# Designs tried in a protein design chat: VH-VL binders against q89xp2. Part 6

Target 1, 226 residues: q89xp2
Amino acid sequence: MTSPCKHGDRPPGRHDLVFVSPAGWRAMLDARDDLAADSLLARWPKMRWPTIRRRALPHEATGVALGLPLPPSAGKKRVALLVEIDHVASVARPPSLQQARAYAPRNWWPTLDRLDGLALRHSVDARVYGSLAWQSLTGLDYVTGRSDLDVLFEFRSETDIDRFVADVAAIETSAPMRLDGELMSADGAAVNWREVHGGASELLVKSIERVVLLDRHQFISGATGS

## First folded at step 1 (VH-VL)

Design m05 (framework fv_mogamulizumab)
Fold by ESMFold2-Fast, scan of step 1:
Structure m05 (fold): chain C 226 residues (1-226), chain A 118 residues (1-118), chain B 112 residues (1-112)
Amino acid sequence: as target 1 above (226 residues)
Amino acid sequence: EVQLVESGGDLVQPGRSLRLSCAASGFTFSDYYMSWVRQAPGKGLEWVATISSSGSTIYYPDSVKGRFTISRDNAKNSLYLQMNSLRVEDTALYYCARDLEWDYFDYWGQGTLVTVSS
Amino acid sequence: DVLMTQSPLSLPVTPGEPASISCRSSQSLVHSSGNTYLEWYLQKPGQSPQLLIYKVSNRFSGVPDRFSGSGSGTDFTLKISRVEAEDVGVYYCMQGTHWPYTFGQGTKVEIK
């Protein structure tokens, strides 16, 4: 399980879970007849399930841009939401590998266990996002036989990045699924682990504010350009 | 031994309803996606519906969407297909199939015959 | 929908001779995971379909080694090295990569 953090304790990072207050849900549903009529969406505030941060469009600068992914049975669509900052009740980290394991297909367990051990050895905080994360948070079926395992690897200064991604690639060779995911620096900048494993000298780095090309050394050292 | 046994097939008039059942044994039913596949007399195979292990994810092709409903009862190891507004074109043997790892149908039942005619 | 086309539709074979069945898809069956979800099923006369080959080339449990699958992308082949009387029936390819699942029209293998 993920524990909510008070909204003011830290800003939301990539893939962090955002909990909307009851008042915020009421304001959103009152503004959108299409959302109010959806029986699955009516369960979200009742079950106190989270949303996820998304990059705001230019016309959304005055609020908090959120996304709510629906399960494949509802067309795999993502519902775009916009709330006032005061309607964000709390923020939590995405589920750990251990928390998500209980909701994963049993044939994924060896891979999850290998990744958990690898993360521990390399001082990496490994969390799931995407289909498995939402399945573990809601109990609804998000994971299919076509799903990737999406892992967020938050590394530390002592992490040997090159060795870590080589070991991730080795684990994937015996995995029953595609292992996708991001390496994230302490300041919240993320890059797909495959780009790092591929040896690129410049990386496409993603943050909430922007997408930018950074030198490999800049990304690893945490210099994201303030 | 994995066994899937379908029942409920009958001769019915167009516009009527039928409910098919599939009784599963020999494996942990709640671990598997389940599907219905049909075969019209002398014709090929056509996928009809898939339901996830927990029952929350369901897929249909457009040909049956809105008319057929797949469901399951994991406590009873049973799969169901509720067929409404039946058409002559729905005449077929209906197979219950186990979907291993969401990849392929590794075991099939013997089928139950649905005949829709006036 | 992905169209699955089999050739030939009818294949009379002399006992002990090899047989080959082709299956072509209207779109690539390579999934984002790198796996290709193409299966072969056999339906013997009066019986339910049974799985022969999954993920292009993997034999299902109990399937004799005279059956083999090959191919990539959009072009796939099922081969029987020496056809036996018990191999008579209709063979179907199926793709599981794209929704909805689609089957080929079937190839009837019979002894001459």
Scores: ipSAE 0.000, ipTM 0.430, lowest interface PAE 16.2, mean pLDDT 84

Design m06 (framework fv_mogamulizumab)
Fold by ESMFold2-Fast, scan of step 1:
Structure m06 (fold): chain C 226 residues (1-226), chain A 122 residues (1-122), chain B 112 residues (1-112)
Amino acid sequence: as target 1 above (226 residues)
Amino acid sequence: EVQLVESGGDLVQPGRSLRLSCAASGFTFSDYYMSWVRQAPGKGLEWVATISSSGSTIYYPDSVKGRFTISRDNAKNSLYLQMNSLRVEDTALYYCARAPYEDFWSGYMDVWGQGTLVTVSS
Amino acid sequence: DVLMTQSPLSLPVTPGEPASISCRSSQSLVHSSGNTYLEWYLQKPGQSPQLLIYKVSNRFSGVPDRFSGSGSGTDFTLKISRVEAEDVGVYYCMQGTHWPYTFGQGTKVEIK
């Protein structure tokens, strides 16, 4: 199970799980007949399943913009939700590799175990997001035969990033799936690990609020050039 | 300059396989949902496959589900369509197209490649 | 699958005159977000499709203001206030609300 954090302890970061209060769900369903009629959405608050942050649209000046990724079989990409900040009950980190393992295809287990061991050796906190995360959180079928394994690697100051991504690439060589994912600094800035491994001179660095193109060594070192 | 260039189209016999590629340039490929859309000679447009920016979410119509596989390599700025068990009715010009992140559900295709022709005939 | 039906299928137009194309969906295209994901594409002879309109009425960048989209629910219209020679081609509506995405059969606009 993912460890919940009290609302207000920290703002939601990339891929963090947002739990809406029962009052928030009630207000939302009362305002939206389409959501209230959906049997899967009615099940969401009962099962205490989370939502995820999405970029707010220009007209969503107040409130917290959230989304529900639906399983591929549901026929829709995502469900848009907008809730009052007071209706955010808690925020939790994405599931750990150990938590997600039980819900993964059996042939993914060796790769998950290798990644877990690698993360421990490099002082990296590894968590899953995307299809496997949602399958582990809901028990619904999100993972398909072509799904990537999406991993969030939060590195520490002592992490040798170049060695770490080289080891991730080595693990992918024998994996039954594509390893996608992000390297995340302590301040929440994230970049695709493959861009770092590939020697790209500029990296697309993502955060909750913005996307910025930065020089590779600036991101790795954490220096602004000042 | 934003470009999508498809390749891999060929004349192929029914029951065989073919792999199409789409090379993207001039934009950050990893930010975009990507799609394959086909057009049979003299006919209309038909959606074939969509893949999310990370590759974790994939959608197909029933006509190709189980036979075609869409995939991407963000490090190589490339999109692929693996076509197995090809049928005569798969004969079409295959377009690669990108979808910008306008909102959480928008999938409109703002840039299209030139297309690559796949002919399935005995 | 959502069936998208366009009418007319062939539309000969005199240059400078208005043109109107209808698109009807077998199901409502209103998404749970409140948005309607209905697009219009133009395919000029020998060219790839190009986006004209998205979310019913939003004109894509660079598209002339003589093009406009309207409609709601299941009934949508693309209007060209004055047709020019460069507007010749096949126009397609497309829905992106439901999976799989589906196109209309196309409307061929020709100069008389």
Scores: ipSAE 0.000, ipTM 0.417, lowest interface PAE 17.7, mean pLDDT 83

Design m07 (framework fv_mogamulizumab)
Fold by ESMFold2-Fast, scan of step 1:
Order: structure tokens, then C-alpha cells, then sequence
Structure m07 (fold): chain C 226 residues (1-226), chain A 119 residues (1-119), chain B 112 residues (1-112)
């Protein structure tokens, strides 16, 4: 990771990385015997590895709701965490394609390079999340023969969304893995890129606060300068 | 349970062609990298070809490159090896094998199909 | 090509005794992810190969704990703490870090 932003500067968005302070980790591990007994979770604060933001459940009205994905060797389960806002040490964006490349399977490199070039041409900021992101952040084995490449495409007002997703689909036809991921507007609203490419008239739009159905034309028009 | 069943092995003359098939069952075939690995009678294991889960990325060793073609049909849960310009040294038991990781290793192997190249 | 060299090539063992097989690679097998893609396979007479150990030291499902793998970089070892009759066969190491994938020449474990 390059430079995590400190808490209070930008609220954590979907897929953003949240670094918990040592005091926050102590509070969580002291409160939860199940977490304290897990040797991998005990290692997490020592290695200064991040967590991810998740939507808060109703009983989690105060605090910051976080998730921690464990690698396949540990059952590939997500651990739900809750910390006080003062225990958030910093927030960072998910790893870029370039940052994750070194940790990716070598046969994924051509696809990552094609996606990086495509994103640059379309004024899209491409980040990885899911298995490859966590492998690059921890050095642990998250990527398997069945893993998708999960990419977050944050588009700008000048982005031709329809052309961009058509190009993503074209790259996938020659990729050694399934290309999954989300298109995200500057305000944090995200939709699966396949829904946009598939021509669906209504899109399932996700944010940290809610999930809503929006008209395709409204989403695209709002995202591209209105 | 995971099953891989090879077929197509036969006695053929040098210079001829042969097509091997592997029928997969008991798992989501389209999620896995697949390989062909061969073993000449009384000899060790030799990697022949690997194909990615989508079929778009393919690797061969120099010994078969330009003569053999690996392919797959995910709708039919089938893996294939088209062998052209066969040589006596291609005589071997040919195994279909599933990668436990996309890149490396084989967690399940078929029973093999025997290819004999002889005049 | 990465050359994989096994020793010994033939290993006669009395049942109940330990056995050790060495595998050496011509270059480091450490992948950019920090993992080492080195596997061990057993081929029993008349049977297909079966996976014993993956990523140097991880036992595959159903493999008895008398089998253990160790090593780093270019030097790897498979140990059988107490050889049983069903352990006879040819053992192969394989590397998947570098293309093309390469196998060792095999080590035949026999009852002496």
C-alpha cells in the first residue's frame, strides 16, 4: 500500500480499506473470545493488515462496521467486526491494478495490463477488491484456480460507460479468469458492470447505506454529468 | 465425487492424428484449469498441455508445441487433446488432470488412455 | 526450463522405518506472491498419481500425517516418518512456479 488517508478526512466507502489502531484491536480481541482464539486474527494487528467497510446491522447503530475476509485455508469466511470511530487509524483506497499485479498469478498479467490500459483510455480509476486485493495486502493465499478477478471501476463524467463495458467484455473473452466487478460513480453508487453491458433497463445500485433499483438511463445520465 | 474419464487412445502409425477426450463430472468444470500429463511405459511423468478455465490461455512444452492442441467445451464438461504428426516418442498413457490452484498442482487425475505410435 | 532433480532414485525401505526423499530445483521456486509452488505426488503400481503435499508443506485431504514436506528456495524434502506397505510406489516432485511446469524424475520406494 502507498499512503492510507487518516480518519476524518474522507469517510470509508464501498471496498475502502480501514486500518484499525492497536487500541481498537485490543478492545475487539478482549471483547471476543472467538477472535482472540484465532491465531490468524491475532496476527492481523501485528502485521498491520487492514479491514473493509461493510453496511452496519441495526444493532450496530454506533461505531464503524467492518469485515475481515479469511483466506481459503481458513475456510474463506468473513469476520464481522465493530469498532469505535476513534479506533479507525486510517482509510485507504483498494489496491490499484499496478499494485496488485506483483501478487497476481503470472497468467493474469496480460489481462491486468489490458484493463489498466483500458481504464487509462476511458478516464476510469481501476482498483482490485476480493481475493487478489487481499493476497496483495497480506501475502497470504486468497487466489485459487476458481477465483474471479474483481475490479472496481470508478468512472468520471467524461467516461463513455457503454463503450467502456463493451471493452471490458471483450477483454474477458480472452482472459484466463472470470472478470467480475462494479462500476462506481464519484458519489459511491455502484452497479455490477455486467448489468450495464447486458442492457438491463433497471439496475441494482449499491452504496454503503442502501441498495436500490434505478432506471439504467437515469444512472448513466446522472453519472455522466447530470 | 470428482471423476475424470479419458478416452480416444489407440494404436496409430507415425505421422497420423488422434483426438483424446476427457469427460468430467462431480464438480463445476468451468471453474478449473485443466491439463494433460503423459507417462511413457516405465518412465516418469511429463506435462503436455494446460488450458485455463475459460479456454483462452493455453500452454505447451516445446516437445508438443505446433503438433498438439488442447481445447475444452464447458457446456459439455469435456477436455480434448488433438494430436497431429504423431511420433513414436509420443507413445504414452495420457492423463486428464484438474488443477487444485489455477496455476499449479493437480488434485484429481483420470485413469489415463493409452496411445501407442508404432508401424 | 527449471530442472527438478530427485535423490535417491531408488529407496528400499523396511516397513516401520523412516524414509526421506530430496528434490532440488535449478532455480528458486518462490513466486512473486511469496508462495512456493512445489508439490509431491505418489503413484502406486498400476494406479494414477495422487497428490500428497502442495505448497511445500501442506497435506492434501486424506493424506496421513506420517507424510510431511519441508524446504525453501531450491531444496525440498518429503519425509515419511514410518513407512507402511501401502506407501510403496514412485514419488514425484513438481514445480508450478515457472513455466513450463516440470516434474522430477521420480523416486521408487520399495520394500527391501
Amino acid sequence: as target 1 above (226 residues)
Amino acid sequence: EVQLVESGGDLVQPGRSLRLSCAASGFTFSDYYMSWVRQAPGKGLEWVATISSSGSTIYYPDSVKGRFTISRDNAKNSLYLQMNSLRVEDTALYYCARHYDFWSGYDYWGQGTLVTVSS
Amino acid sequence: DVLMTQSPLSLPVTPGEPASISCRSSQSLVHSSGNTYLEWYLQKPGQSPQLLIYKVSNRFSGVPDRFSGSGSGTDFTLKISRVEAEDVGVYYCMQGTHWPYTFGQGTKVEIK
Scores: ipSAE 0.000, ipTM 0.406, lowest interface PAE 19.2, mean pLDDT 83

Design m08 (framework fv_mogamulizumab)
Fold by ESMFold2-Fast, scan of step 1:
Structure m08 (fold): chain C 226 residues (1-226), chain A 119 residues (1-119), chain B 112 residues (1-112)
Amino acid sequence: as target 1 above (226 residues)
Amino acid sequence: EVQLVESGGDLVQPGRSLRLSCAASGFTFSDYYMSWVRQAPGKGLEWVATISSSGSTIYYPDSVKGRFTISRDNAKNSLYLQMNSLRVEDTALYYCARTYDEYGWFDPWGQGTLVTVSS
Amino acid sequence: DVLMTQSPLSLPVTPGEPASISCRSSQSLVHSSGNTYLEWYLQKPGQSPQLLIYKVSNRFSGVPDRFSGSGSGTDFTLKISRVEAEDVGVYYCMQGTHWPYTFGQGTKVEIK
C-alpha cells in the first residue's frame, strides 16, 4: 500500500507524491487569488490530495517546486506551485498497480494484473504514475481513450533486466493501451523501458536534477551518478 | 526435493461443488506461477487455470470460466481450485503444476487427484 | 484458440532407431519478444507429465541429449536419435505464446 511518510524519512524522488501541510496551502491560497478563485483547486487541500515534485526554475532555487496536474476536463494543465520546505508535511510513493486497479477502466485490468505478477516474479517494485495514478488518488477523470499506462519499475540487483523488458513488451502486444514507463535503479536514475528493450549501448538516463547519457552496463550495474 | 501433492478429488453428483488442494514443498512457492491441468480418463491434457505468483493475475479457458476459481495461500505454500456447478464432462485427473511464468514451462507436476462427476 | 495438431498419433519404433513427431499450430507461435513458447512433454505409463523441451529447442534439466526439438513459426518437430525402452509414453506439444494455453492431442510411442 501507498502510505504518507514524514519528509525526513526519505527525500522526494521521481513521481513521488508530496503532501503540503494545511499551513502551506493557506499560505499559497492567501498569496494567489487565481488559485483561491478556482473551485477545484480550493477543494484540493480539503480532500488532502497530493502534488508532485517538478524541476525548479532558476528563480525557484529557494523552496520546493511542485506541480498539480488538472484533469482533461479542466484543461489538462499542470499548476506550478512553490512551497517552503517546512510546509512539506509528508512524502509518499506513487500508487501500486493493485491500488490503481480499482480506478482503472475494466479493459485495463488484465494488463495491470499481468504487470503486477511479472514485477513480483522479477523482484521489481511496480508503481503507477501519470493519468491512472491521479485518477486513483482523486477519483477525478484523468484517464481517456488516448491515455497511456505509465509504470515506474524500480529494479533490484537480482533483476534480469533484459528478460524483464522483453516480457513487458510481450504484455503490451495484447494490451488495450500503450505501455509507457521507466526502469529506475536504486539510486533514483531512470530510463524509458522501451529504450532498454531496443538494445541501445548508451541510454538517456533521467533524474530529478539532470539528463545524462550512460553506458547500458553502467546503468544496469548501478554505477550511475557519473 | 521439489514436490506437489494434490488432494480433494471425490465422486460427486452433477451440479455440486468440490475444492481441490495442492501442497507445495522444496522450493520458494511465492516465486512461481501455478496451474491446474486436467486429463479425462484415456484422453489428452487440458489446461484449467493459472495464477500468478502474487495471486493478482488469473487465467481461465472459457470451458470453466465462471464455475471454477483458482486461488493460493503463499504463507501455507498451498494452491486451491474451487469447482462449482460440476458437469459430467469435468470428470478427470486434476494435476497441480509449477509454472515458470505466464508463458508456461509446467514442471514439476503432482501425481493428480481424481474427480468423478456422476450419480 | 490456437489448434495444435500432432502427427503421427501412434508411433511404434524399433529400439535403437530414430523417431520423429510433428506438431503444427493454427497460427504463428512467435511472440512479440522474439521467443517462441513451444514445449514438449512426455507422460510415461502411469506417471505424471514431465517437461522435455522448452522454447522449441532447449532441453530441460536432466533430459538426455538424444532428444532434440526444432522448428519455427507454425511447424515443429521433436526427434529422438536412438529410442530406448524408457522413452515409451505419450508425447504432447504445448503452446504458451497465445492465451489460452493449448496442447496437441498426443503421440503414443511404443517399442515394436
Scores: ipSAE 0.000, ipTM 0.397, lowest interface PAE 22.1, mean pLDDT 84

Design m09 (framework fv_mogamulizumab)
Fold by ESMFold2-Fast, scan of step 1:
Structure m09 (fold): chain C 226 residues (1-226), chain A 121 residues (1-121), chain B 112 residues (1-112)
Amino acid sequence: as target 1 above (226 residues)
Amino acid sequence: EVQLVESGGDLVQPGRSLRLSCAASGFTFSSYAMSWVRQAPGKGLEWVATISGSGGSTYYPDSVKGRFTISRDNAKNSLYLQMNSLRVEDTALYYCARDFGEYDYWYFDLWGQGTLVTVSS
Amino acid sequence: DVLMTQSPLSLPVTPGEPASISCRSSQSLLYSEGYNYLEWYLQKPGQSPQLLIYEVSNRFSGVPDRFSGSGSGTDFTLKISRVEAEDVGVYYCMQSIQLPYTFGQGTKVEIK
């Protein structure tokens, strides 16, 4: 497990785990009859399971926009939540590859191990999000035979991005699953690694605030310095 | 520099317990699944237990399931095998092995020297 | 359980001559990505096992070119093009695709 931090120590970014206080859960359930009627959502605060930050809609400007994926057995539903900033109890990074490995199908282990070694060599911080992350956090069955492995690669200024994504593509060639994921700069801007590997001249860059189309060079240079 | 060193093997009576240890050095221990493999005198290799890098998942063959428990302490770079209700047929040299492929494969790439367990009356 | 069967069990060889060891699995070792989870290990007298070959045909670091592996599915072969005195020992095939992991019974290579 990642170590939690109080809000104010670091603001929640893309894929960060957000733990809502008991008071925050009560406020949400009192405000939303649809959420209060869901038996699995009633379990969430009792089990102390996290939520994730999502991009806020225009009418959600006054709070912290959160997301909660339900397992496939509950119909693959995604629950949109909104909480007051005072109800954010703590924030943590997504699980590392090593932490998630124990909860992954055994046939995924070689790929996880290869990615962990690659990340170390390129000064990249690799973490999981999506189905495997939620399975590792809750113990619920999120990973299916059709699941992708979703990896967040936070790179540093010294990272050779072109070489890194070429190595990621090589690892995927031998993987038993589709390897999806994002390259993320220190400021929280992210792009799908395949777009970078594919040689696209323009990249779809995602952040908490917006989605923008940037020249490849703009993203890479912005990622290596302010 | 990269090595595994087993200890704890002894002569024990049937029905008793014994705990084996394996000290790892020279690599990031928590990044690798670890296994115990045994070899009875003059016989072949038999897989005994595997534990994931985090320690969250453990696997055993039916021959030891319920009697043996594999565990690890990543802060101490140590692997353990708790053996309960020992039988004469558990007599073997017990090897600690690393479960990882350096270049895109899952296999036992590093082995310790082994520690001898003898179960007799 | 996947049963791994080796033949021969004992293989006396004249130095410089080739040697061949067979390994048969009771179930296919081919995984969805085209990999066969089949390894070969060598245990020299008085020593711990050492990895020789992984994924049927890939030599592990430091393993001499005279060792080669082949096969697919259920039938696998380890070949030594010219046996040297240092190659004496017991050779084991192993499958790592399915729990419980299983080894062949071993093939003892001896000098005639």
Scores: ipSAE 0.000, ipTM 0.401, lowest interface PAE 19.5, mean pLDDT 82

Design m10 (framework fv_mogamulizumab)
Fold by ESMFold2-Fast, scan of step 1:
Structure m10 (fold): chain C 226 residues (1-226), chain A 120 residues (1-120), chain B 112 residues (1-112)
Amino acid sequence: as target 1 above (226 residues)
Amino acid sequence: EVQLVESGGDLVQPGRSLRLSCAASGFTFSSYAMSWVRQAPGKGLEWVATISGSGGSTYYPDSVKGRFTISRDNAKNSLYLQMNSLRVEDTALYYCARELYIDWGYFDYWGQGTLVTVSS
Amino acid sequence: DVLMTQSPLSLPVTPGEPASISCRSSQSLLYSEGYNYLEWYLQKPGQSPQLLIYEVSNRFSGVPDRFSGSGSGTDFTLKISRVEAEDVGVYYCMQSIQLPYTFGQGTKVEIK
């Protein structure tokens, strides 16, 4: 095996986990006094915890722009990192609902179970991102009493999108938390599920590189291009 | 072949300072993190300090934080440990050790050690 | 800090006999797709420590196959299938999952 982490069966996209090589971490810690002074960040490479991709700033054109969210107890900051492409060891998909369940507050379990069943019925691949994802990946306390449950719903051509988002809204009605999240097409473009549920004819579609307004039909068919 | 040679160990009074050195050869020194590990007479191993390949990051256990400083001179292939405010309990054989390039915390090669005795 | 506890602390063996050393951590060393950050070192009398095993079960370069490591989470074992005179010394387990790096107390293997 080339890498300790698993690769998904789709191109890298939104909320994907990026694992930086030991050499990449060494270079970052050596270059940044602020990272070196943070004991949690010093542990990050040894624990082999991931980062997430972010949009590059203009001065970052020659590297891979990454973000690392710190838990609320450490200031709830996202640390901006920049690595050479050769220092990206591997990429993985966000944790599944089952994977994250064990780390979630017990009162969230019914909602997670309902979402898992719903996704199966609608041919949707459901993953978590945000606070619950990072809590499940690190074992650190990211989830608070005010946290949303953030879910990434990757739909297929056979998915009845209108029925699916109506059912998501119904599940949220009895949930102990706000259910936030994105519908993602096969090509990696995503939109907030509430915009779709609200019946908007134009959707604010997000990708790794940009945000655009698209016709609802264009988004659902996955015709955002590459 | 990889070689690490420590020097600088001495008998010193409590409260004084001492600087240890480690001369490295047989590998690209700047590409490896380096560490100091000590062993009190008849006792077990205790990690003391680690420094990254470039020297930009340093790590210590609470027992020596604020008193000991690890540093390196990559042009001279040399590692150092500056020990201030020495205590009797700092008495030990001090080893220079190399960390594996691809992993953190694995000590793949060790020097012979240099003895530090803190006593009045 | 992670406390590392070894057992036994003294292990007299006859040459050719198998030997087994236990190491327990106060918290799990398992992270990242099944990796456990546990190493074994040998310190022969009058010599510097040397790396034997890293990540529980991987032999370092040049280490004979009579040495094997196993375990997961909090319980780990180092086994020597047949102890030779050259294997006498003090064996230490170490965790490298978090700072500060911590070692076990050591297990002294000696010839009867």
Scores: ipSAE 0.000, ipTM 0.430, lowest interface PAE 16.6, mean pLDDT 83

Design m11 (framework fv_mogamulizumab)
Fold by ESMFold2-Fast, scan of step 1:
Structure m11 (fold): chain C 226 residues (1-226), chain A 120 residues (1-120), chain B 112 residues (1-112)
Amino acid sequence: as target 1 above (226 residues)
Amino acid sequence: EVQLVESGGDLVQPGRSLRLSCAASGFTFSSYAMSWVRQAPGKGLEWVATISGSGGSTYYPDSVKGRFTISRDNAKNSLYLQMNSLRVEDTALYYCARDLYDSSEWFDPWGQGTLVTVSS
Amino acid sequence: DVLMTQSPLSLPVTPGEPASISCRSSQSLLYSEGYNYLEWYLQKPGQSPQLLIYEVSNRFSGVPDRFSGSGSGTDFTLKISRVEAEDVGVYYCMQSIQLPYTFGQGTKVEIK
C-alpha cells in the first residue's frame, strides 16, 4: 500500500500537506471538465498550494486520494482529487504558528503569540491545521466568527506534558475563540489536549494505524521514553 | 469512568416532535464527535446522526434528513436530538455514542439507550 | 449506500469451540493507504453495543485475544478461537468508509 505522507523512516503525520506536481495537475484538469471550469481550482497549481489526504472511494482503488478544502464563500466544499503516486511531488508538515499569524484575525494574535512562546518553553513543535492553516496557505478567507483555532502540539521527551496542557488551558481562558487541538508523540500517536488536561485516567490515543485506550501515565511515559 | 446517559424517550403520536438528551461524563466532551444510533425492537443497528466536536458539522442519512437535528452544548456536556414529524418507523431504542469522526469512524462508548415509541 | 451482509445470521456454538462470522460489503472498503474501514461490535443480551475490532483487524482496548478480524476489500471475517459463555450476543459489522455509515444485519451467537 502507498501513502504520499509515509517517508519510510518517518512516522505518519496527522494533517500533513501533499503537494501535487505540475504534471499531476495537468492530468487532473485535462480529465475533468468540472475542475477545469472552476476558477479557484485553476489558481491552485499556479499558486503551488497543497492538498490533504482523504478516504478513497471504492472506484479510486488505483491512485492517491486527495482532498482540497474550499473556503466558506465557495460553499466550504472539499474537492475530491485522485492522482497517480508519481504525481505526488512532496509532503510537508502543517504551517507553524508563526507562519499562520499574519493571516489570522487580529484579535487572535495575542493567543497565537502566547502559544508560540509556550511551545518554545516546553520543547513543543506547534503547528496549525484546519481553517487557519488553509487561510495561511492560500490567503483565502477560511476563518469565520465560529472557527476554532486548531493546533497540533508535537511534544518531545523533555516536555512536561501536565504542565504544558495546564498552561494551554490558562491561555484559552483569555482567548477570543475555542482552542482545539492534539498532543502528538514522536511516533505519531495523538490525543486531544483537553482530555489530558481533564485528568482522565485513560486516554483515547489515535494514530494513522490504530486507536487504543492507554493509561494516562502510559501515554505520557511513552512520549518521554528516552 | 466514561458514562453516557440518554433521556427523553416517550410514547408519541405520528407527526409530533420529541427531543432526546444525552449527558456525558468522565471524558472531555468537546474533544469528540458524537453520534446517535437507533435500534428498532428486535432489529439491527441504524446510524441516525453525527455532530463534530465543535458542533460546526452535522451529518444525517436520507431517512431522517430534514426531520431530525443533532446539536450539542459543550458547556453542559450534553448532546441532543430534536426529532420532528415523527413516523411509526422511527420507533426504536436511541443510543448516544462517542465517535472519532475526524480520523476514525467508530463508536465507543455507547449509552444505555432511551426508548421512543411512535404510535397512533 | 454500501450494503453490509452478514452470514450466518444465527450461529449456535458449543462452548470451547471456534466461531466464524462473515461480513460482505457491496463495495470495496479499501482506502488508498491500505486501510479497510470496517468495525465489529458486540451487543450482549440486554446491554448496549460495544466495540470489538476496528479497521478490520485491530482489537479495541480490553478485548480478549481470542477475537480476531481479517479480510480486505469486500470480504471480512470475525473469528472467536474458543467461544465462552460471556461471548453470547449479536455481532454487527459496520463500514465507516463513506456516509451513510451502515451496519450488517447482525449475527446471533448462542450457546447450544
Scores: ipSAE 0.000, ipTM 0.470, lowest interface PAE 13.8, mean pLDDT 82

